# Ledger of designs, part 3: VH-VL binders against Ras and Rab interactor 2 (RIN2)

Target 1, 92 residues: Ras and Rab interactor 2 (RIN2), of Homo sapiens (Human) (q8wyp3r787to878)
Amino acid sequence: FQNYLRVAFQEVNSGCTGKTLLVRPYITTEDVCQICAEKFKVGDPEEYSLFLFVDETWQQLAEDTYPQKIKAELHSRPQPHIFHFVYKRIKN
Short names: E, the ipSAE of ESMFold2; O, the ipSAE of OpenDDE; V2, 0.75 times the mean of E and O plus 0.25 times the DockQ between their complexes.

## First folded at step 2 (VH-VL)

Design lv1 (framework fv_livmoniplimab)
Fold by ESMFold2-Fast, scan of step 2:
Structure lv1 (fold): chain C 92 residues (1-92), chain A 121 residues (1-121), chain B 107 residues (1-107)
Amino acid sequence: as target 1 above (92 residues)
Amino acid sequence: QVQLVQPGAEVRKPGASVKVSCKASGYTFTSYYIDWVRQAPGQGLEWMGRINPNSGGTKYAQKFQGRVTMTADTSTSTVYVELSSLRSEDTAVYYCARDYYDSSGYYFDYWGQGTLVTVSS
Amino acid sequence: DIQMTQSPSSLSASVGDRVTITCQASQSISSYLAWYQQKPGQAPKILIYAASSLQSGVPSRFSGSGSGTSFTLTISSLEPEDAATYYCQQSYSTPLTFGQGTKVEIK
């Protein structure tokens, strides 16, 4: 799971789709967003960002954060947590 | 305890550049971003940008793009902001601040004491 | 850029008064808002993050509320040491932006 990051793609009025990305441990959120824009074929990538959904809470990830480090930290918590990375519109 | 230490003051002539340091201690230097915020005399706070000390990656406010450079030296746990082509309106106190992130968002939990940069002929 | 508008720009109040400062964002920022206190000659100090979470060590008379575009900072019973300028700040998107500040003076 170290080598892969599962990202869901969420659009208004559309079902949620997802892709598993092959990534480096210190890949940035900016890098992930660029990969997602290409893989999900969005024409306006500046309107999208990567979000973390965990504990029923949404958090927009800043461009220079490290999703794999965030994933590892969530994984190492004593109690299991269900979390998802979601590429979606900022204003939606 | 967490501490960010800056020099007290710098004086420059218009057209020169200034490089302000921020020495961090009391935490793992590479685990937090450092942001730079300035404040002109009698004015409010203005965000200049941030640096990731682990990668050297930076994000600058568009207003400063082309004039600002942020760097980090992990061997001394020091971040720097360099501003070039100085004008009188760049006279301000320059603060470094530690950028804390949790599930609730980002905020600046510790600040340097500020460096007064005066630009005058 | 997200513009943050604070009101009032200044106020004068007595010890024991309830003080309310408001902050409006030009677009929705969810709960990504912090409040800082700045005393003359000092760096700003964090009071509230995530719109309503009180920072450890900050007196309980400070509270924050709001979400989306409208936010408030309340001091339930003003103390002499609360004379300062207060700033709201959004962390929803870069560039990070601050309100223009509210100066609180004691009568």
Scores: ipSAE 0.006, ipTM 0.612, lowest interface PAE 12.8, mean pLDDT 85

Design lv10 (framework fv_livmoniplimab)
Fold by ESMFold2-Fast, scan of step 2:
Structure lv10 (fold): chain C 92 residues (1-92), chain A 121 residues (1-121), chain B 107 residues (1-107)
Amino acid sequence: as target 1 above (92 residues)
Amino acid sequence: QVQLVQPGAEVRKPGASVKVSCKASGGTFSSYAISWVRQAPGQGLEWMGRIIPIFGTAKYAQKFQGRVTMTADTSTSTVYVELSSLRSEDTAVYYCAREPYGDYEGWFDPWGQGTLVTVSS
Amino acid sequence: DIQMTQSPSSLSASVGDRVTITCQASQSISSYLAWYQQKPGQAPKILIYAASSLQSGVPSRFSGSGSGTSFTLTISSLEPEDAATYYCQQSYSTPYTFGQGTKVEIK
């Protein structure tokens, strides 16, 4: 099974960019963070994590969660809102 | 700004296969995904699938699974759609279209001009 | 699959008229909806993405609204060049699906 995950990258040097990642359904947040560190050329990956931004709220995703399952759950809600997966610094 | 270039027309007999090209110019090929959308004469738009060139992987609509193959050649900035076992109802204009990375997934800009594939005996 | 239904299937209006086209999704798609314009012999052209975001270069007379299952494309003051078929498209999940189209003719 193949699937896609859209991830935005937020950095202190005002730069904002994003990538569409091809990922399997059971890829973990830890795996996604490793891919993001490589794709966005992050030199200090231990300072970053994957966040979910939804309903004006930032939620840090635990390493053992499954972003594709979270995405599917959000898409299936009767009152869905726009949401974003964002790879950004834990502090700040 | 990236532009997508397609050949104008292809003619095939029933049972044959057709391979349609889509060449990107004026932009970075690896920065976007390409979808294929077809339109039968006088009819609406039908999504066939998409390919992400940097991964070399594709996702197809179930209706075309088994008959469609999408490939990419990053050295020439060209993507292809190949449809086999052609039937008269496959007669349509086949468009390639860019799905942007920086915005909401699944909308298309720009579009190629389309390739008219005619299947007739 | 998510089904997209447009209304009306066709309309005729005069230059200067306000025109509205409606699109209904068979399930909630949040704001993952785009609108396209297609003129005879041409490829579709994006007008609106994310339900209400106007694509750069598109005239400001075009606007989109709605969320969930009900969406509207509005042309505030119809111009002769707006004679075309308009399509909505959900980008919520694959397979991406289009409405059947609304043909806009000038009287």
Scores: ipSAE 0.007, ipTM 0.598, lowest interface PAE 11.2, mean pLDDT 83

Design lv11 (framework fv_livmoniplimab)
Fold by ESMFold2-Fast, scan of step 2:
Structure lv11 (fold): chain C 92 residues (1-92), chain A 121 residues (1-121), chain B 107 residues (1-107)
Amino acid sequence: as target 1 above (92 residues)
Amino acid sequence: QVQLVQPGAEVRKPGASVKVSCKASGGTFSSYAISWVRQAPGQGLEWMGRIIPIFGTAKYAQKFQGRVTMTADTSTSTVYVELSSLRSEDTAVYYCARGRYSSSWYKFDYWGQGTLVTVSS
Amino acid sequence: DIQMTQSPSSLSASVGDRVTITCQASQSISSYLAWYQQKPGQAPKILIYAASSLQSGVPSRFSGSGSGTSFTLTISSLEPEDAATYYCQQSYSTPYTFGQGTKVEIK
């Protein structure tokens, strides 16, 4: 029953790093972004958000959504899909 | 305009390791995975694994677990496969191939020209 | 692992002939199937993806059909440049697996 969330950190002009977060089932996107800003040492957290990358589509997650619930929904789909949570700049 | 460029050949003795490179001469890795597919002389195609460069995550076929490692250097647009504990059965052409990891199908739309790895004593 | 079986293993046909190659999956893979063409000394080239979608730049004489466990690649009118080995590949689950290949020769 481990509740882990893998989040990639994408910076302009650099490779990506990633972290696996131990999180509660109902952690919000706002809470995840706060954790990411701290762990990735981001000085301008207002410029970043959590995105879902799935089926070649970027979806910015609203602050009041639940990433673990989104992950569970994607896992319950009959077709296998690769998806990633990515902490990145909103504009670039 | 994107090309995947590989070296032509590598020769190793049994028990050694080989590391094969695959360089994208243009484009980005933002929506792509790179798979490694090998083909023994006169035989069919065998998928070894894939790496998603932007996330640094790799998935390997079970038969290669423990002796294969895939890495990426996004700054040079280069992906590597390293295979250890080589045997004569590992003699094959090793192809890198680009696929879309976040698509409903993982088609390989660009392929490197292949690297012939020969394992002989 | 999902096993992919192609038939026939080889065939010889004349220019202008209709050629059909079949591919069977050991379990349902929905439409997660691609077809590749490989000529001697070259890397494989994608022809069809999602069972029936023609890759941009591939001649319209190539077509794919099927879903679930049974799939076909059809060449409606064989041309000399079509002499090659053809492979099906499932992308439903890892490890991704290929059929054994079908060698098409021109007589």
Scores: ipSAE 0.005, ipTM 0.600, lowest interface PAE 13.2, mean pLDDT 84

Design lv12 (framework fv_livmoniplimab)
Fold by ESMFold2-Fast, scan of step 2:
Structure lv12 (fold): chain C 92 residues (1-92), chain A 119 residues (1-119), chain B 107 residues (1-107)
Amino acid sequence: as target 1 above (92 residues)
Amino acid sequence: QVQLVQPGAEVRKPGASVKVSCKASGGTFSSYAISWVRQAPGQGLEWMGRIIPILGIAKYAQKFQGRVTMTADTSTSTVYVELSSLRSEDTAVYYCARDEGYSYGYDYWGQGTLVTVSS
Amino acid sequence: DIQMTQSPSSLSASVGDRVTITCQASQSISSYLAWYQQKPGQAPKILIYAASSLQSGVPSRFSGSGSGTSFTLTISSLEPEDAATYYCQQSYSTPYTFGQGTKVEIK
């Protein structure tokens, strides 16, 4: 099965853009970051990571996590949380 | 360049149904979602729902739940909205619009289909 | 449902004037707001996405600002081709909702 994953790209003073990625269920955060670096044409991918913004909190996702499973878990809660995946610099 | 093409007009009697098409060209059809937005004459914009064509997953505004169906045919890169039990207040221009991602801005719109419901 | 309220409902201004349109959300929508321009007989065209990002190809006289519940679209120097109806739209939660529109006329 294929699924989709929405990822925002955030850069200081560059505005915000988003892309919908078509990914397999067990794609890793590392794989998503590689796709994002290519699609957003990032020259220094080592300085970026995938973050989860949920309940006003930023969480950097470890490279061996599975964003689609995280998404499914958040959607399965009795009162589903509003959340976003953001590809951004690790530091300002 | 992405282009969304719709027919110009449809006329139906009250109680009938109408199915409006939106054919996409350019870009990768499977990489985006399509929303349907309608506009009654002289009025504002009203969101009806959204479909992700590659997954066949649709989400509808509750106001239309039970009488709206959104479908996609990936072989022809066409999405459809079907509205049943038509009333005169359903007279409107029906637009399809592309939602490519997280920012949710609709960067490409169809030209619109004027649906007239009259006896 | 999140309600979007625009002000003013209509305005008349002269070429060269600075025009400001505001949009108020009934609850916080972060930066999930877009602005559209619609001319008579045409489909809407996106001007601004993510509250403040200018769409490629849109003249730089258009700008957006705000976050949370209060948003502004500014036209720094009005041109004749800017006569249109402008709409804000939230995409924070479904159903996505639009403001009622602001009609901009050139005097």
Scores: ipSAE 0.007, ipTM 0.592, lowest interface PAE 12.9, mean pLDDT 83

Design lv2 (framework fv_livmoniplimab; at its last look DockQ between E and O 0.64; V2 from the best seeds 0.00; counts 0 for: pae E 8.9 > 2)
Fold by ESMFold2, look of step 3:
Structure lv2 (fold): chain C 92 residues (1-92), chain A 122 residues (1-122), chain B 107 residues (1-107)
Amino acid sequence: as target 1 above (92 residues)
Amino acid sequence: QVQLVQPGAEVRKPGASVKVSCKASGYTFTSYYIDWVRQAPGQGLEWMGRINPNSGGTKYAQKFQGRVTMTADTSTSTVYVELSSLRSEDTAVYYCAREGYDFWSGYYMDVWGQGTLVTVSS
Amino acid sequence: DIQMTQSPSSLSASVGDRVTITCQASQSISSYLAWYQQKPGQAPKILIYAASSLQSGVPSRFSGSGSGTSFTLTISSLEPEDAATYYCQQSYSTPLTFGQGTKVEIK
């Protein structure tokens, strides 16, 4: 009855670690960030955001985007795509 | 050089079927969707559907559901559109187009075949 | 389905004129919009993708702008070879849909 979203956590001093989150299909990026703050135990969640790495580029996802829709679109393409959702610090 | 090559013309009577080919070259055939777009004389462009040539998966515009079939042959790098139960309003130029996809750009048709004129007349 | 409405349906302009064509989407399509040029007897060719990105090999007098529901194609200085029909196409979702076209003629 539930969907999953794989999210990597990136810290400045280490490589990425990841968790698979149990999420609803219409979860927003804002909601994913809230879950990530809890799951990765960050103390300053306002300094983090969800990013997408795809097509060799990084992009910060706006709070009103839908990661599960993005994932579905990337999987539906005939071209192979390697992509990652990454919870990491925002640069001012 | 990326190319999509189509036959120039086909003639059919009402009620028949037509199968139009589109031969791809100059790129990895299985890495791009192929769209079919038609244009009736003096009219605009109408998307018919697309095929994933790697999986054979298709998506058709609602108005063509039940009459259209798209197939791909990876051994010849060729896609086909077949339209059945032809009517006079199916007279059009039928284009195949390679559908480029970039996550940030969405879907767009970056390479087009020259089109096949299908004439349906009694 | 997302309806795309172009304005004007037709226009006539002189060489050197600035030409602006608009395209309205029936719902937000973000910046997922392409513009195509079609000359008589030819297949369409892409000019602009992602609302404002110029396709390689397209003259710089063509530009695109807009996001959400309202978009424009601009030809900064019309050339004789720009006589054609122009189509917008939303690339946000299937079915992919085109505007009805804008025919540009040289006076």
Scores: ipSAE 0.012, ipTM 0.676, lowest interface PAE 8.2, mean pLDDT 88
Fold by OpenDDE, look of step 3:
Structure lv2 (fold): chain C 92 residues (1-92), chain A 122 residues (1-122), chain B 107 residues (1-107)
Amino acid sequence: as target 1 above (92 residues)
Amino acid sequence: QVQLVQPGAEVRKPGASVKVSCKASGYTFTSYYIDWVRQAPGQGLEWMGRINPNSGGTKYAQKFQGRVTMTADTSTSTVYVELSSLRSEDTAVYYCAREGYDFWSGYYMDVWGQGTLVTVSS
Amino acid sequence: DIQMTQSPSSLSASVGDRVTITCQASQSISSYLAWYQQKPGQAPKILIYAASSLQSGVPSRFSGSGSGTSFTLTISSLEPEDAATYYCQQSYSTPLTFGQGTKVEIK
């Protein structure tokens, strides 16, 4: 695994900004969210989560998932996939 | 065939400890979490915690922290749960379960042991 | 912790009936919801994962729906062997939590 993870921060009416996080291979989504909250200066992190956008679909990631493993899985597929990890508000 | 095998029953006195084993077979042992879930007589299911057999990393429910220990032996593909300071309310069937993984669906308990009845009685 | 509330706690229905069990989460869990069937003296058996995905080998009369906080397990046509207790379970975050269970009896 590579020790980086690209994460986009999606804000309402503000578009998206991205950061490359240096993370360990087995970091959890929960941990990534904590990093994102800090990096993007989010004041209410409990309302945010990490999402995977791939093949025109959104998937909210559970806290105990491993984004780096997901990334590796997507890269290992026979067909290339364009995907994004996005830190954004959870829809109510 | 994927299966988890547990001992049938354990009997302990209050204050004692019990260690229940869960032997896995039919799959790559280190690739899945193992959960422990117990069920008191006539009651629902209660999650106790999980272990990563690869790293040995554990996550316990708050209720059992300080009293529960989960371990894994990769050489025997066996996971253990030990519960100390037993009390009567710990009487339950203790299940181990494999957390299956789907890329889109996350984790779910797709294979269960047959359960171990732990009776705590004076 | 995320609370899972099932409804009803028990029900009795006839063979061929449509049975619906609901599960409410105290907060959004996306689709990280599983349904299990448990018969007396047996370990739970998974029926549905990811809210709506049918586990391999499970009869098609079982289906799951919902997302966010509200979920439903449906048995389209109840069979005698469906008498059991059913549990929902969220896997969005730890601690993993189960609903209280719904006991389904056959009239």
Scores: ipSAE 0.344, ipTM 0.857, lowest interface PAE 1.8, mean pLDDT 93
Fold by ESMFold2-Fast, scan of step 2:
Structure lv2 (fold): chain C 92 residues (1-92), chain A 122 residues (1-122), chain B 107 residues (1-107)
Amino acid sequence: as target 1 above (92 residues)
Amino acid sequence: QVQLVQPGAEVRKPGASVKVSCKASGYTFTSYYIDWVRQAPGQGLEWMGRINPNSGGTKYAQKFQGRVTMTADTSTSTVYVELSSLRSEDTAVYYCAREGYDFWSGYYMDVWGQGTLVTVSS
Amino acid sequence: DIQMTQSPSSLSASVGDRVTITCQASQSISSYLAWYQQKPGQAPKILIYAASSLQSGVPSRFSGSGSGTSFTLTISSLEPEDAATYYCQQSYSTPLTFGQGTKVEIK
């Protein structure tokens, strides 16, 4: 029942860092990206976006989507999907 | 029978405000965003903003910030856009459009009103 | 703001021709792109969503492809009723933005 979102941070040199964000149910992808830029101390936030990795497929999330709704939809599937939210460079 | 119904035309003088309505029917009104898009004569499409009828939350294009207000009345399934401080450059057809936000199917404006021609002249 | 650039701005083709319209985004938008058709005096009509998904009721001669920054709308065999202006639109980031339009005329 806790409103949390686990986000991995992908950098080429420093390996994978993750953070758990306490968020409201209607937080947007834009809001999550702002939080990630601050918490991961990114100097060029315009080069980064939030991605969903699910079923071996990368999906760049639109600014106006709701990660908690996406999470809920994936959890509601009959056979739960393995998925990760990843904050990473668009060109990477 | 999903439908968005708008009035045909509105005429205003420079400096006035105009409020355009968009009445929705045939679907669950609170389940979809409504966007407002305008088109000046002979020009392309310009997004003004969107409203979430469920929450009343709005997002406006920076160009219109301070002059535009979008509202929704769930009891009548009607969305409004109000534009103030009108100039002749605001003469355009104003469309409302339904926008879904479904992760798997993407995001798009699938149903459009027929448009309201707003003329700003003295 | 994400700029959407279409090419060509206009074209003239014959019935039965394969027509291709391209759309370029100034930054990656994944597959968050739609194509609309607009005839004079009418509201736009959705053709394609999610870059490549055909809207129900739209003729199968229309198809979309691409991802990231480069997208294409194809009409496999042009019909007279396809004379219209076509717009691409990104929904990755607000403000939502449209291409400038491509006018398709029949010879």
Scores: ipSAE 0.012, ipTM 0.649, lowest interface PAE 8.8, mean pLDDT 86
ESMFold2 (binder alone), look of step 3: mean pLDDT 93; pTM 0.950
ESMFold2, look of step 5: ipSAE 0.007; ipTM 0.657
ESMFold2 (binder alone), look of step 5: mean pLDDT 93; pTM 0.950
OpenDDE, look of step 5: ipSAE 0.019; ipTM 0.738

Design lv3 (from lv1 with heavy chain Y100L Y101G D102W S103E S104L G105L Y106D Y107A Y110I, light chain S91Y Y92D T94Y; framework fv_livmoniplimab)
Fold by ESMFold2-Fast, scan of step 2:
Structure lv3 (fold): chain C 92 residues (1-92), chain A 121 residues (1-121), chain B 107 residues (1-107)
Amino acid sequence: as target 1 above (92 residues)
Amino acid sequence: QVQLVQPGAEVRKPGASVKVSCKASGYTFTSYYIDWVRQAPGQGLEWMGRINPNSGGTKYAQKFQGRVTMTADTSTSTVYVELSSLRSEDTAVYYCARDLGWELLDAFDIWGQGTLVTVSS
Amino acid sequence: DIQMTQSPSSLSASVGDRVTITCQASQSISSYLAWYQQKPGQAPKILIYAASSLQSGVPSRFSGSGSGTSFTLTISSLEPEDAATYYCQQYDSYPLTFGQGTKVEIK
């Protein structure tokens, strides 16, 4: 579970689905988005990005960031907050 | 140490509403989701929804949409589920359960003892 | 909704027996599966999460396996205290759904 990243897939008018990805520590957000497009069968991957959802707040992750490092930082905070990585459309 | 405490029983007439409490202790209340799961007599488990106590954000099962409301009071570390327009089919034990909602979890590691809600004329 | 189907619905076994319970998902849920034990008059207790990870404090005679659509809970050597109903639960997608339960009786 050290090398796992849980990603939720957000679709219009559908329930939340998710996948646990086996990833390396240095995997980039761009790499994760490519894996998600394949696993969630997305036909227009250019319209999607990886977001961090923390306590009802959305943050789009830049392509050259490292989700596993972000995850580790969030886990190390003094008061851990509930967070999710979500693969969703950039535009509504 | 870590526990969720619920009242033992509630009785209501058809058409009424019931509000069940779940008081948390022994952990940081705002760091975990709380889910509600019910069980009709002799039947299996049914998920109703979840609440984030930090934000008040909720997610409900479609079956209960429009007649369920979940709320949290951080000053008392208490979560509530309110179910309106009660029917006899709503007679069940209602459980609150702690859920991390992250990284391979979404499983319920701590449960309240349950509240038996009886809906009868 | 993802339908979870358990087999068998009930079983009777002796102390020391190996018991296996299966759970089938109507679509792939990867490893997003938990197993719970519920004794009469009590709340459910988690045994296994992520299909195969043993919850802290749960006896090692319990184990889980499987991925995708087919999952198994095994009790390697049945104890009297294991008389209970066992439920699988998927947490791949909302709404979260449970199997119908498997009742394990001693004797």
Scores: ipSAE 0.006, ipTM 0.605, lowest interface PAE 11.4, mean pLDDT 84

Design lv4 (from lv1 with heavy chain D99H Y100R Y101G D102Y S104Y, light chain Y32W A50K Q55E S91Y Y92N T94Y L96W; framework fv_livmoniplimab)
Fold by ESMFold2-Fast, scan of step 2:
Structure lv4 (fold): chain C 92 residues (1-92), chain A 121 residues (1-121), chain B 107 residues (1-107)
Amino acid sequence: as target 1 above (92 residues)
Amino acid sequence: QVQLVQPGAEVRKPGASVKVSCKASGYTFTSYYIDWVRQAPGQGLEWMGRINPNSGGTKYAQKFQGRVTMTADTSTSTVYVELSSLRSEDTAVYYCARHRGYSYGYYFDYWGQGTLVTVSS
Amino acid sequence: DIQMTQSPSSLSASVGDRVTITCQASQSISSWLAWYQQKPGQAPKILIYKASSLESGVPSRFSGSGSGTSFTLTISSLEPEDAATYYCQQYNSYPWTFGQGTKVEIK
């Protein structure tokens, strides 16, 4: 698999942006959140988290999970899934 | 008042295991991570790993993989680090330290006073 | 692992002197760097986080600067209570790593 992670940024008043991150295979969700806070220039990073949207379901990823491992597992399934990583506010 | 309380000292023989405690008070225990950092006599600081007390999730430094275990007991607001197969070079002061996580909170804002673990025969 | 190298390893200075300690990262860590002060027999104490943010309660004579791979901690006017070992720490990537420490002595 590619060592890239696409992350969308949801911001109510400034629209939607996204970035592709070059990451290591065992980068953690908390490491990704730290990178996203810097790249998207958020002033209150403690209010944001990384979410996984899979098909029409979503979940907040725990800080000690590995997004690249999750991505690899989703890609390896016989029935492919449509999924996106989203960096957004925990509330709203 | 935020406090992280550790015992002063532990003595073990080579090959044994040691379990060091860190009792937290003065804040919401599950809202902060606890990391363990050790310091051999006269030497610098070495990060061992961290635990999320809310989930029990851990991240260990590669050097300690297979012989370190971190746990948390939310009923007593206590975290533990257990190090097995002790060697003389494991003699060090073991500190617990807390951080918020997520970007600006990954630095250690409060530290325990440290537990001196001596490994001798 | 990201290696953190401090310079100098030790220094002696007089009260009132400007003291600068440098920290070098083996690869870019952006601004994810903290500085700690440690006195003999005590736990480390946070001084600076995110390279340049002064922790609440820390005297204003302490300041941090830098980004990427090169960082500095400055004490603008050394006080007797500043005799200690100072450590930088990167928190950009696991494992977190510390510099080897810089011992500041008052002459």
Scores: ipSAE 0.000, ipTM 0.598, lowest interface PAE 14.2, mean pLDDT 85

Design lv5 (framework fv_livmoniplimab)
Fold by ESMFold2-Fast, scan of step 2:
Structure lv5 (fold): chain C 92 residues (1-92), chain A 124 residues (1-124), chain B 107 residues (1-107)
Amino acid sequence: as target 1 above (92 residues)
Amino acid sequence: QVQLVQPGAEVRKPGASVKVSCKASGYTFTSYYIDWVRQAPGQGLEWMGRINPNSGGTKYAQKFQGRVTMTADTSTSTVYVELSSLRSEDTAVYYCARDTYVEIYGDSYTFDYWGQGTLVTVSS
Amino acid sequence: DIQMTQSPSSLSASVGDRVTITCQASQSISSYLAWYQQKPGQAPKILIYAASSLQSGVPSRFSGSGSGTSFTLTISSLEPEDAATYYCQQSYSTPLTFGQGTKVEIK
């Protein structure tokens, strides 16, 4: 049993990097953001959040949501969607 | 601020059971496993098992299987370890600890926050 | 069960000394190893996780290295507050197991 979450880091006008995080199934968006701030060496973590990019649309995830539950729901659809979790600035 | 709060001490007679509490605060209680580790006086650390507070799922060290029960109460953010059929060899400090996952070279269990421990004394 | 063996069992060193503690696993555990510090009357405190990652808030004089079956904890310049017992722990498989501990005393 290995739960993982692929997260891309998007800076304004810069390239994307990514990391695979090994996480618990019930980990919250707030917890993921804390891990991302540390792993991507962000000096102003309060300006960032976790976003879901799915089928060309963006959605900011509330801090009390469960990314692994969202991932599982997306994987369970009859036609799987292409999706990405992205850690980026709330504004721009 | 993450805190795990345990009572200071418990005293029991041989053959009795003891239930030790661990009250969590400062984080999302259901997002992290809690592990129990004990330490007999002057001895090293011994892992007893872990609980997933969200599901109630548990994994125990085989040495304690049949005598140990771990439970979680989400309404009070409290985890418990209950040990039955106590003998003098069970005299130890019992610690609860928050278990984390880390990315580096795969999944790793680390105990980033510990309770202060409960001294359980088993004596006649 | 995976057995963890530490060496030495105890050591005495002076402030400013470089101290090394080793830990051997009975089988390969990759990098699933953590180091803890325990002072008398206190709960253990995490120092190093994933063999070489320094826990946030831990002084930079502490470092970890190794992979597979052989691991080392190093204190580059011993301070008086470092007098403690140090434990390695594998998290590769259950039951999780600890080394027997290394007691570090200041001369």
Scores: ipSAE 0.000, ipTM 0.574, lowest interface PAE 14.7, mean pLDDT 84

